# VHH binders against q9vpf9: the designs that were tried, part 29

Target 1, 373 residues: q9vpf9
Amino acid sequence: MSMSIDSNKLLLRKGDMKLDNYPTCAVEALTRLETLIASRNKQNMVMQIISEFIFLERTPKDGDVRKSQALPISQMNLFQEFQLIIALIEYFSRPGRDATRNAIFLSLFGSHLTPQRSKLLSRLISTAVSGSVAPLLSSAGTWMQQVGCKTPLSLEVAQNIVSDFISYSRKTPEQLKQLPMVGPHFAANFMVAVADLYLNEQRSPTLNPPPDALLDTITEWMMENPTLCQASQQPLVLPAGAIAMPFTTPLAGLLRWVVLAPLVSNRSAYSNLHLSLLRALQQLVSSGESTALPSQDLMQIVKSLQSYCARLAESKTDPQADAAYQKCMERFAQAVQIALSSNCITNQIQLLCLLESLPPHKLMKIVIEAHKK
Below, E stands for the ipSAE of ESMFold2; O stands for the ipSAE of OpenDDE; V2 stands for 0.75 times the mean of E and O plus 0.25 times the DockQ between their complexes.

## First folded at step 9 (VHH; framework vhh_nb_b201)

Design u5 (at its last look DockQ between E and O 0.02; V2 from the best seeds 0.00; counts 0 for: pae O 8.0 > 2, placed apart)
Fold by ESMFold2, look of step 9:
Order: structure tokens, then C-alpha cells, then sequence
Structure u5 (fold): chain B 373 residues (1-373), chain A 122 residues (1-122)
């Protein structure tokens, strides 16, 4: 390719880069992308540079065999993957580039990835957790907010962290325990994601509790870091003209855990988590368009309780005599009362109507009657 | 070169349905956010729907519950299923595309098709 670029300092051509020297070509590509992304120019070329020089992908050749397989083909070996992870950690650790590196992180990873890029993202983040790499974790937190903490890719990343640090380890590593201090925004967004993976009938036909070590870790995080649930409410650092996506706090998802847990578990950690959530709700100050307890999230809890009560009816068991149901409703009523008094719930009339559909509970009845008018 | 080609427009009676298609080429489709806009005679182009690379969907309030955006990454095609059509839906419908990160940052599209006419009569 040949272009006359005598007077144009803003253009970066794909042909100007050296492919032969990995990971150097990836580092050079990142530098060139900063200019293109900042100018908001030639964005299709940005995607081609990322694919060819950072992830070492090639376009499938034209042919009948390859027509149903339109995705780029990775040419990266295991050593090159490790080299890229190290290069990215170094790049994101450079000072004075928060808005630019957050835009770069989004350009590399977006909201959907090939399996090869997805595995690399998960290894990158796990490496950053292990190394306590605060700047990269800050970019990952921004990325999770912009793509959505509950989207499939975010849930995959969260599940891989659980697998790397919880499911195959006897004791939670110190680096994971310190995550709220090192990367509070990422830790909060991680909690939103893992809260969605467990005790959630929208994701699984049954109420599956989180692993014990994960529950214990999150409970300890909440007890030791009382403002952690609000870390996502901090303004994002993004390029000029960019729009922050609505933040999400982990409060609603963790409330679902503590309210529904009596149906499947007697772990005392849920009682400690419940107390931490009540304290967080008491101290909550609403801000922005997003709320800490969206009514749709609370209605999901109602639906799960309705399903449980339907099963009790099939076995001819009175919900009002069922100890697990009564404990669920006690925790739910306590949280709802505090959230209403703190003005943390939107569409409260609709929620109160749905709560009336559940078998009666003494405290919840008082809460409903106090707030219907 | 990025190219977007819409199809599936036409004339329908109020209450009817249409499905628009947009065939894309010149980029890796699965990395792009795709969207639909429309422009009625004498009006500015307005947002209808977006679907991100990850499958998240966003709709204008005027079409929520009636229109569904979807994508088929194997065919490099985005669709707009339009149900319960009203005369107010009469417009030229445009397919739009941008890299996923550009849409995630700015909510805007870089590339546009030439449009397909949808006419809803009473």
C-alpha cells in the first residue's frame, strides 16, 4: 500500500508496522492506536490493526469450506500469549494516561470476543489480580461498567476469577482478599457479576449457592470495606465527549443472596453479609439515573419466593409455618423497610403490590401498610 | 470498504409486520455494533434500535415492545422485526454500524446504508 502523507501527522497506516517482531509490533500498534482513537478517525483501520498486530489474527481465506466460519483465525502460540499479557500489563501501568488507556482497553475487548481473545482477557485480569496491578484493574472496572456487569462476557470473566482463585484453591489468596483496596471499582463490578451467577433463577432452574470460599470472601470484603458497594458511583475517566454507561452497585444482587439463602443454606456468613447490607442501605445516598435497588431486581426476589411457595403448596406445607420462608421474609422485610425510608426504591407502589401476593409475614405486612399511602 | 445494504421494505397495512435485513461487508461483523435509524419525510433521522457485539439491545421508546433487533454473525446480517406497525412508522430505514468500542464510548455510528422505504397505510 502506498499513500502520500507529506503533511498529515494524524494518519497511521497498517503497512507502517512490523509484524515479524512480536511482542514489539503489538506495543507499536498500541502507541499508534492512541492517535487514531483520540482523533476518532479510521475506526475500521483501528479494528484491523488490533486484529492483525496485537492478537495476531488472519482473515479466513475465501472458499466454500470457510464461508460458514467468518471469524478471524488466531495464529498466536502460548508463548506469544504470555508475551502479550506482560506487554499489556506494562502498557496499562504507564502513568498519566487514564482516559486513553480506558479507551484502548475497550477497543481491545469490547462487549464480545472470539474464544481466543476471551481467554486472553480472563488471563490478563487474573494476572493483574495476582500482581495487584491497580491501573489495569481500574481499566477493567471501567470496561465492566461500559459493557455491563451482567453481560455474558463480564459473567465469563467473573466466573474465571472464581475458578482461578476460589474453586481450585484451599484458601483464598491474599491478593484476592486485598482486591477492594487495590481496585475498588473493579471489585464492586466483580461483585455485581458474581451475585448474578448464584442464587438466581433467571440464570439457573435451581437456586445454586455460591462456593463457600467466595461467600466468605465477599462477606469479609463488605464487613471491612463499608463503602465498597458505592465504588462504581465515582465518575469514570473517559475521553472528551464520551458517555458513561449507568453504574450498577452490588447491593441488589447481594440482597437476593441473603434473602433467598435460607431456602438452600444455613451458613452463618449470610447473616453477617445481611447486616453489612442493612448498614450500607442505611448510609446510602442516591445519585444519578441508576439506583442502588432497582424495583425490577426486587421483583425477581419476589418471583423466586412465589416459586418456592408454589412448591410448598404442592407438598401441602403452610408457608407461614415454614421456617426457611419465614427467615427469607424477615430479611426481605428488614431490607425493604430501610430502603424505603432511605428513598432507595423506584416504582415502590408496584413493588408493594407484588409483595402482597406473597403469603403473609408479620413484619412485611407492617412495612407494606406503612408505605402504601 | 465498509458497505451496508438494507432490504425488506415495502407497503403494509396498519397492524401488519415487516422484517428488514441489512447485509454487511468490509469489516469483521462480530466486532461491530449494528443499529437501525429512520427518517420520515421532512423530519430528522431518529434512532430506532441498536444491538452490540455482545447482543445487548437498546430501543427508542416509540418502538419498544413492537420492534426486535437481532443479528446473525454467520451471515453478517442484522435484522429489524417490526410488528404492530402504525402509520407513524412510515420512513426510510437506515442500517448503521460502528466498531463496538466506538458505540460503547459515544453512542454513535460511523457507517450508514442507503436506506429502504417502509410505508404503513391506514
Amino acid sequence: as target 1 above (373 residues)
Amino acid sequence: QVQLQESGGGLVQAGGSLRLSCAASGFTFSYYAMGWYRQAPGKEREFVATITSGGSTYYADSVKGRFTISRDNAKNTVYLQMNSLKPEDTAVYYCAASPDFEWLLYGEFDYWGQGTQVTVSS
Scores: ipSAE 0.654, ipTM 0.849, lowest interface PAE 1.2, mean pLDDT 85
Fold by OpenDDE, look of step 9:
Structure u5 (fold): chain B 373 residues (1-373), chain A 122 residues (1-122)
Amino acid sequence: as target 1 above (373 residues)
Amino acid sequence: QVQLQESGGGLVQAGGSLRLSCAASGFTFSYYAMGWYRQAPGKEREFVATITSGGSTYYADSVKGRFTISRDNAKNTVYLQMNSLKPEDTAVYYCAASPDFEWLLYGEFDYWGQGTQVTVSS
């Protein structure tokens, strides 16, 4: 049917999206974004629509939202936030293209989030985990990779999941246990983030172990699915022209856990996790991926061990007689042996040199000698 | 790279017909509304016709009943059949693309063609 411009001018004005009908206007906005996001030239418009109709933020009328230094303040109340979460879950559950969903998710929750958006994101993802919403979790996994799994935003998301599912529960909810099956990419990236949160001297001067329930959950994940760590290696489904950020594997962070754990804990779960990590490393041999264990991450482990040995020296304790150090080095040497044999470590020479700086350990010495040739 | 290439323009006598074509590349054609604008010498660019991704058509009052816009998604091409041409229709005709036909109606376009000259002689 051909309609005259005059009769339709009233229907087609941007102004027809009435802010007074939330969350309907947000849903409508999302639908419109599906087409707009494909356009490289309308990024500002996309951001404006998101700000105004989805997050109910006041944007300066004449300003480039991208250039604005001031984060807009959302006028959303708690009920509206809840409505938005539900609306988003429903939206992402609709049949559609993964690239579009991922693009929309990234547009909603870019690298520069307001505190309110960040909080909402965390709630959204937690809700998605609780509801096993696979498409949303897939987009969240993609998002974590794009923004970086160890960034403050990703860590915030991870911390919120830990808080919601671990800290407030005596038993790990079934929904979290199933996360690797429902959203493997997200689960893998989540593991990267949580691994970074604990037993990390870069974050805390003290080696803080993960909660027991979290450790058990991660251990179970790794034992049941050693290939889970590879889930992040799959190509990202992004819009045309988008640059995919490199993947991060949880292996290095988890290795740090198991290697440093003897210094703070004797839980058997770490031994199981260690075994599962070794298996995962062995499986990577077949994939030819050289980036599974960045040397920098392994060097961090060495530094922690150096620090510990320095403390031993201050107490006039021989590291060779220290059971904890010996256990650390044993676990570390086993992993390094496998990783080196599989060519999964970057800058191997630097790592080997740094490893030589540690008090002697029989197995580590063997490993170093075998690979210095 | 996104490209819109118009063709089919030329000189025609009053009462005659022309068919313009616009070949699109570099974007998902089927998701975009396509449209035609024209600009006469010394005048502002004006809306002529648009077709949505769903196939709905809209026309300026000045061309209603005379012009027909159509699209072939398989060929990534939009057409403007111009019948009963008048000297007043003399202009450079531009092809435009927008993900939202509403924006197209209001002169907001993602992509523009270079234009094709249409001259209608009295």
Scores: ipSAE 0.016, ipTM 0.269, lowest interface PAE 8.0, mean pLDDT 87
ESMFold2 (binder alone), look of step 9: mean pLDDT 88; pTM 0.895

Design u6 (at its last look DockQ between E and O 0.54; V2 from the best seeds 0.00; counts 0 for: pae E 8.1 > 2)
Fold by ESMFold2, look of step 9:
Structure u6 (fold): chain B 373 residues (1-373), chain A 122 residues (1-122)
Amino acid sequence: as target 1 above (373 residues)
Amino acid sequence: QVQLQESGGGLVQAGGSLRLSCAASGFTFSSYAMGWYRQAPGKEREFVATITSGGSTYYADSVKGRFTISRDNAKNTVYLQMNSLKPEDTAVYYCAASPDMEWLLYGEFDYWGQGTQVTVSS
């Protein structure tokens, strides 16, 4: 950096901006940012305007000698936070170009945020879900793809939606149920993120199933919206010169749920979700997409099954006679068959070797043999 | 006062591996996207890999599955692990940096290192 926040506060105050006119100064900053973002050589100024006039932050005076950098300190009170959320909802609800809204959203909520900005982002998105604010949810979907659906920020947003609409709600609100219709790209990316939070031994030492209401909601989404998993494949609307980050399908993570679920649950919703996932995978195969199920994600499922079988061996239980294991393998084999038949798995030789290491299952054995040389 | 210093280049047989490092200073590393580019003799500089401050990665098709970009925010360092090297990978490799927002909006980098030579023999 060539500029200090104190110097820039003085310089910005000499312009049209007034700090003590909150939330008016944030609204003015948002409109000014549309022009400044187009000027690539103004990005330091853009960041300083966002920090000082939108999020009301200052540079910390005290520091640890061994810290290389100190994060800005928020000076917002709770009422100003609420005012900002409302101002942002109103801003993103305005008629306008998707590229402009997406550029503003990405500028406000880049991939690394202070804890206060992360909290505000989560509250903003939950408010947009409650209000069915389609333009904001479209920008949030773009944001999740650009920063990555499984990054800490995206997982925090997903956890907050689960908390707000599932954990702290007596019944699932209609606005959450309608999310695939209002913001299909965001709904798909949300599914990627929440699938990572549950039944995932990389995130928890135990296989924690999703809350029943969340499972039911996602199952209904998949049954009623057959093209939902393809929503992220549409071209993003980004500023000129921007690079669209790779899209992510929710298929692999949700497959992990349905394959591992028999180890912890007998809910029939997993059978319906499994069927919907097989249909969605078949649609992607028909469209010619070649990497719908990354082998790394499938290997996580194998690892969890290996761990379960190791525990069965410690208790002298035969995995081939274990009803839960056999159900897991039935679901897994059905999905793997579709993916292998159309070459939709990268590095499939490594996956086949890992699958052979598992205790035998009748259908999986047939699938492996059909694809070996 | 942005500084980017690459290291780890050298000569390697085809099929071998190298790990490039880039030490960064003069900016808030944890809020910057970092990238690697390369320039072979007589060619334009080409994109290799990018990692955002949050850890999202993007690779050129020519290196997918062979190269891995990573970062260590505590050491202000970005890495490029290059496996299964081919003679076509011979180039000067450049470290690049820009604020996350600039990469996400424009796909461009403001700051560049001096480069480190990688030579892959047949």
Scores: ipSAE 0.017, ipTM 0.532, lowest interface PAE 8.1, mean pLDDT 83
Fold by OpenDDE, look of step 9:
Structure u6 (fold): chain B 373 residues (1-373), chain A 122 residues (1-122)
Amino acid sequence: as target 1 above (373 residues)
Amino acid sequence: QVQLQESGGGLVQAGGSLRLSCAASGFTFSSYAMGWYRQAPGKEREFVATITSGGSTYYADSVKGRFTISRDNAKNTVYLQMNSLKPEDTAVYYCAASPDMEWLLYGEFDYWGQGTQVTVSS
């Protein structure tokens, strides 16, 4: 039964939508967006519909929303926000095409959001984690990759998850523990974001370790699923013509954690995480993927170690006698050895030169010499 | 009216560096994805780099590790730092802009500058 092309035309008019029944109008809007998003020429309308009927924002009546300099102000109250979250969860739980779902998610939550939309996004994702809503988490994972896992918006989402599930809980909720199973792509990208939040001197002058519960959770994830770091390598399901943004693996950030951890913590979880990372690296080598560890990320680790050694020098402490430095270098050398052997590092010569600038470590020296051509 | 104005092009020796700038006006710069394309004589226009409104970057394989795209929202300007330039990088470089959502969904730009010539001599 050829559903007539004519019935689809009626669904495309903004004029038939009423604001007097929220959240029903939002659900209707979402449905209409499915058709509109397929057409590149109707993007202004898409944005208007989203703004007006989903987020209840005031939009200029006669202007291109895309060119408006004024931040839209939402008239949504807390109850309406809650209703929207529920409506979105229900919508994303409906059977449908992944490409459409992902497109809708990206349309709702681009890379530039108002503070209100950003908060709503964080709440939505947290609710999805709590409810183990796999389709929504899949879209969120795709979104995070497209907007960038280390962007302020992604980091905000990650921070909110940490706050909701780690900071306010004595025990890690089961729902977060199951996240790799429910939403592996999101879990992987989440790991990229959280890895960037901690033990990162680019973000903080001090090396701030992750909360213990977060560390334990990430360690458990990595131990139980060594291929989790590869989940982000899956091709994105996007609309035709879309450019998939490069994937980022959590390996570099987590490696930074384990390598720098001895400077701030002696928790055994870091050793376990390190072992898991080495295993993950070994597995990636087998897959032929050359981009698992960007050289820039490794250089960042070196810089942190250089800084630490400079402080040691100021205190007239020999790095060779410093147990923390030695442990850092041991972990680092093991990872670098695997990575270099697998040709997974770009600009290897530069990295090797930089590594040579560090106070000597026996294992690192062996690694450098073995790969120095 | 949307305007994109490129600057910073010129003649440089192989191995040298240039920094291109594109000044944007006529739209909310902070909500747009910005990009650089280039067109060599007799060749098709090709993608060089993009930066989203959120600061995420994407590069063509041919320029990865050598070029860096950045933006200053306060100045409504996008930059392309080009290092280790090669003769193959000789082209007219075009600044491009699109609403962030449109780029994320369709990977195309709606607005283009007039271009700036970059010539890399051997």
Scores: ipSAE 0.706, ipTM 0.883, lowest interface PAE 0.7, mean pLDDT 90
ESMFold2 (binder alone), look of step 9: mean pLDDT 88; pTM 0.888

## First folded at step 10 (VHH; framework vhh_nb_b201)

Design v1 (at its last look DockQ between E and O 0.08; V2 from the best seeds 0.00; counts 0 for: pae O 10.4 > 2, placed apart)
Fold by ESMFold2, look of step 10:
Structure v1 (fold): chain B 373 residues (1-373), chain A 122 residues (1-122)
Amino acid sequence: as target 1 above (373 residues)
Amino acid sequence: QVQLQESGGGLVQAGGSLRLSCAASGFTFSYYAMGWYRQAPGKEREFVATITSGGSTYYADSVKGRFTISRDNAKNTVYLQMNSLKPEDTAVYYCAASPDFRWLLYGRFDYWGQGTQVTVSS
């Protein structure tokens, strides 16, 4: 009479989904998953246990087919959602192997979620930020890297954090301000995501700056935590046989903010952020294939500047006389100079060619000529 | 019980096109990554394409630009559109599935279909 066999049969019974055993059945399921998740032959059972006993979902019935039955139907009430969040916080706070916690987190949330699960994920992470729950934030950071920091679900999570702590808060909470100390990898990945949401013409036809409080928070993080971008580069702890997805640092996205900001904003925080980014570039250990500052991201900055210069031409404004353009180019040239000297850029010849296509700027011309040979 | 059923294979001339389909059942399709592998006679099974539950796609270099993977979550079906076919594409093509996180972690799949033959002649 094995505990594994009897527990597995008990957890799959429909009676446990509706009994006052919640959240106890979810806690038992999480514990059971630690051994099941490694097995190749039991992954459909793993997903059934997660759906039925953790998220209290049912499979669509015939009456539901006309409403699109691609997703399971949630049966959780609001109190059970709260109970699950608390149970997950407790589960991830227990002593244990990081590889197991990270695999469990990925199995619960993956890269595509029902609306109910995505709402739960956002509430869970916001609760972990508020509670400074380092082990859960470490798993969330691993999750963001594995699914991709710029994927729709990661951006949704990042946007919900901005909503919870920036938009709907009277004052930025201390726990958000301390996030780099508590969960540095998660903080770095969050910065990758929010950097993609703002001042990015791939996401919007206009350059929309970040909310002032978010800008101030990111700037303070970078000033107070000079090695924060290096947290993106730390090896993930994953199960045997797994491989980490490539890391992404926030440097390229934040550089886009500071370079393009003069086109839309006069806030001095961008100057402080720029200085912090220059220091971060100087401190990075370079590699020939580093993703710290991908040339493609820098080329998108050039394209945005080209579009702005086209608008200046329509208004018969000389770029050399436009203070915003000059400030953009000064910041860009300083960053490019340091990045080239630190070997943080791949494919630099292609980048230098594109930089020459912009209206001339004194410092950028010097940078291009110093590195063209 | 997980079931994957491929269809759409057959004989085609070089330069032609085929569309493979894989009907899936026994699992919540929207939570799973889906993929295609192929195995030519005397060779090991090789990766062709993957589509995650979120819609991200990945291709082997040998098929990039010629093959397109797609999914229809309402029909629980994954497709492989194969264009500009070459005799070297001749193989048994297998549909594969795993929970999305399994593919993200290991780059491989837990469940497999029976396969469908694709033959490209000159």
Scores: ipSAE 0.607, ipTM 0.838, lowest interface PAE 1.3, mean pLDDT 85
Fold by OpenDDE, look of step 10:
Structure v1 (fold): chain B 373 residues (1-373), chain A 122 residues (1-122)
Amino acid sequence: as target 1 above (373 residues)
Amino acid sequence: QVQLQESGGGLVQAGGSLRLSCAASGFTFSYYAMGWYRQAPGKEREFVATITSGGSTYYADSVKGRFTISRDNAKNTVYLQMNSLKPEDTAVYYCAASPDFRWLLYGRFDYWGQGTQVTVSS
C-alpha cells in the first residue's frame, strides 16, 4: 500500500502537475484533493500532495520518520506565497460543499503546521477579512474551533488581525466592522481568541487592556448583534467521521474584560460592553443553552480579584472603600445573577464557594445567598 | 531526554482483553495530553484515543465503547484498556504526547514511543 501512495504521487506527477508551474500546480492539487479528502484512508496522500504541490515543501528523503523531527522546509518565496494566497482565496470562493471546503482547509493548516504555514495562514485570513471572503472565513471559523480558539495558532491569527486592522490603521477599516455579518462564526471565534489576549493574568502578570480601537470594535459588534456570541454554537460542517471539537463562547472572556477593566481603565466603552454582555446572556437563557459560561473561566476572574484584594490589604486599604473593586464586583454580580438564574454556569457550587472568599459586596452577597442552597 | 515507552502488547484471542501502558519521562507529564495511535501492516497510522491533561477522553469511532484511555500522573503513565478485541485491531500501538490534545487528533505529536505489537487472532 506504500506502493500505492508512490504510484498515486507518480500519477499526480504524470498528470502534468509540474512544480515549475506555480501556482497552477497548487490549484490543480486543491482540485484533486476534493476527491481524496473524503477518504480517511488517503489522509497521508492528501498531506503529501499538500506538502509537495501546494506549499512546495521538501521532505528529507532518508530521514527516519522518527529522527526527522525536522519540520519540512518550504521553498516558497514571497512572491509564491502571495500567489498561493490569491489562489486559495479564489479556490474557496468557488461553489462547493462546505464539508469539503472545511476539510481541505483543515488539511492545509491542521497537521504538520510549520511556522511558515502558520504565517501564511495568518496572512490568508487577514486577506480574507480585507476582501470579505465569506466562504474562506467560514472555513477559518471552523478551523479555529477544531484547533481551539485559545491555542497559540488561533491567538497568532487573532493577533495578526489586530495588528493589521487595529495597530497599523488609523481608523478601524469597514471590512473589520462588517466581519460579524460576513463571517459570524469566525467573528465569534476571533472574539474568543482576542478576549484571551488581554486583561488575562494567566498570560501576563499585569492586566493589559486591549487597544482602544479593538475595544470599540468589539463593543460595537456586541451592541449591534447581541446574538453574535451564539454563532460559535453552530454545528460544524465536517466530513463524515470527523470529531467536532466543543465550541467556546466569547462571553466568559469578554466578561473578564468588563469585570476587571475598572482596575486599569475608566473608559465608558466597557460599560457599554457590559450592558451588551448582559443582554447576550439573557438571550442565551431564552435559547435553553446551558453551557455559555464555563465555571473555570469565571473562577479565573475571581482569582484576579483575590489578587487585587491582597494588594489592597498590603496597603491597608479596605476593599469596601475601594471604588474600583466595588465596580468590578457590581458588574460581576450582575452577570453571575443572570447566568445562575438561567443555569448557564457549570459547577455552580464551586463558583459560589469561591465567590464567598472575596471581600463582601452587597449585590454579590444577595446573588450568592439566593443561589446557595 | 524525552522518552515514551510502551508495554503490554502481545497475542490475544478475538473477544479478549489487553491493557497497554506507556511510561513517560523527560517532560512535565501532567501538562501534556496523551494519546494512542496504531499502525497495521500496510496501513496508515490511525488515531485510537487521547486523554487531555484534565482527564477528558476522546476515541476513534472504531474503538469507541471497547477501549478506555486513562492516566496516572503520579506514575507518569498513560493506559489503554482494550476490550472485545477484534482481528482488525491487530497493529503496532504507539504512545504519543502533545501539549494540546487537539493536535493529537490530527496526528501531530511532540513525542511518540517505539510502539508495542498487538496481535488479535481469529
Scores: ipSAE 0.000, ipTM 0.258, lowest interface PAE 10.4, mean pLDDT 86
ESMFold2 (binder alone), look of step 10: mean pLDDT 87; pTM 0.880

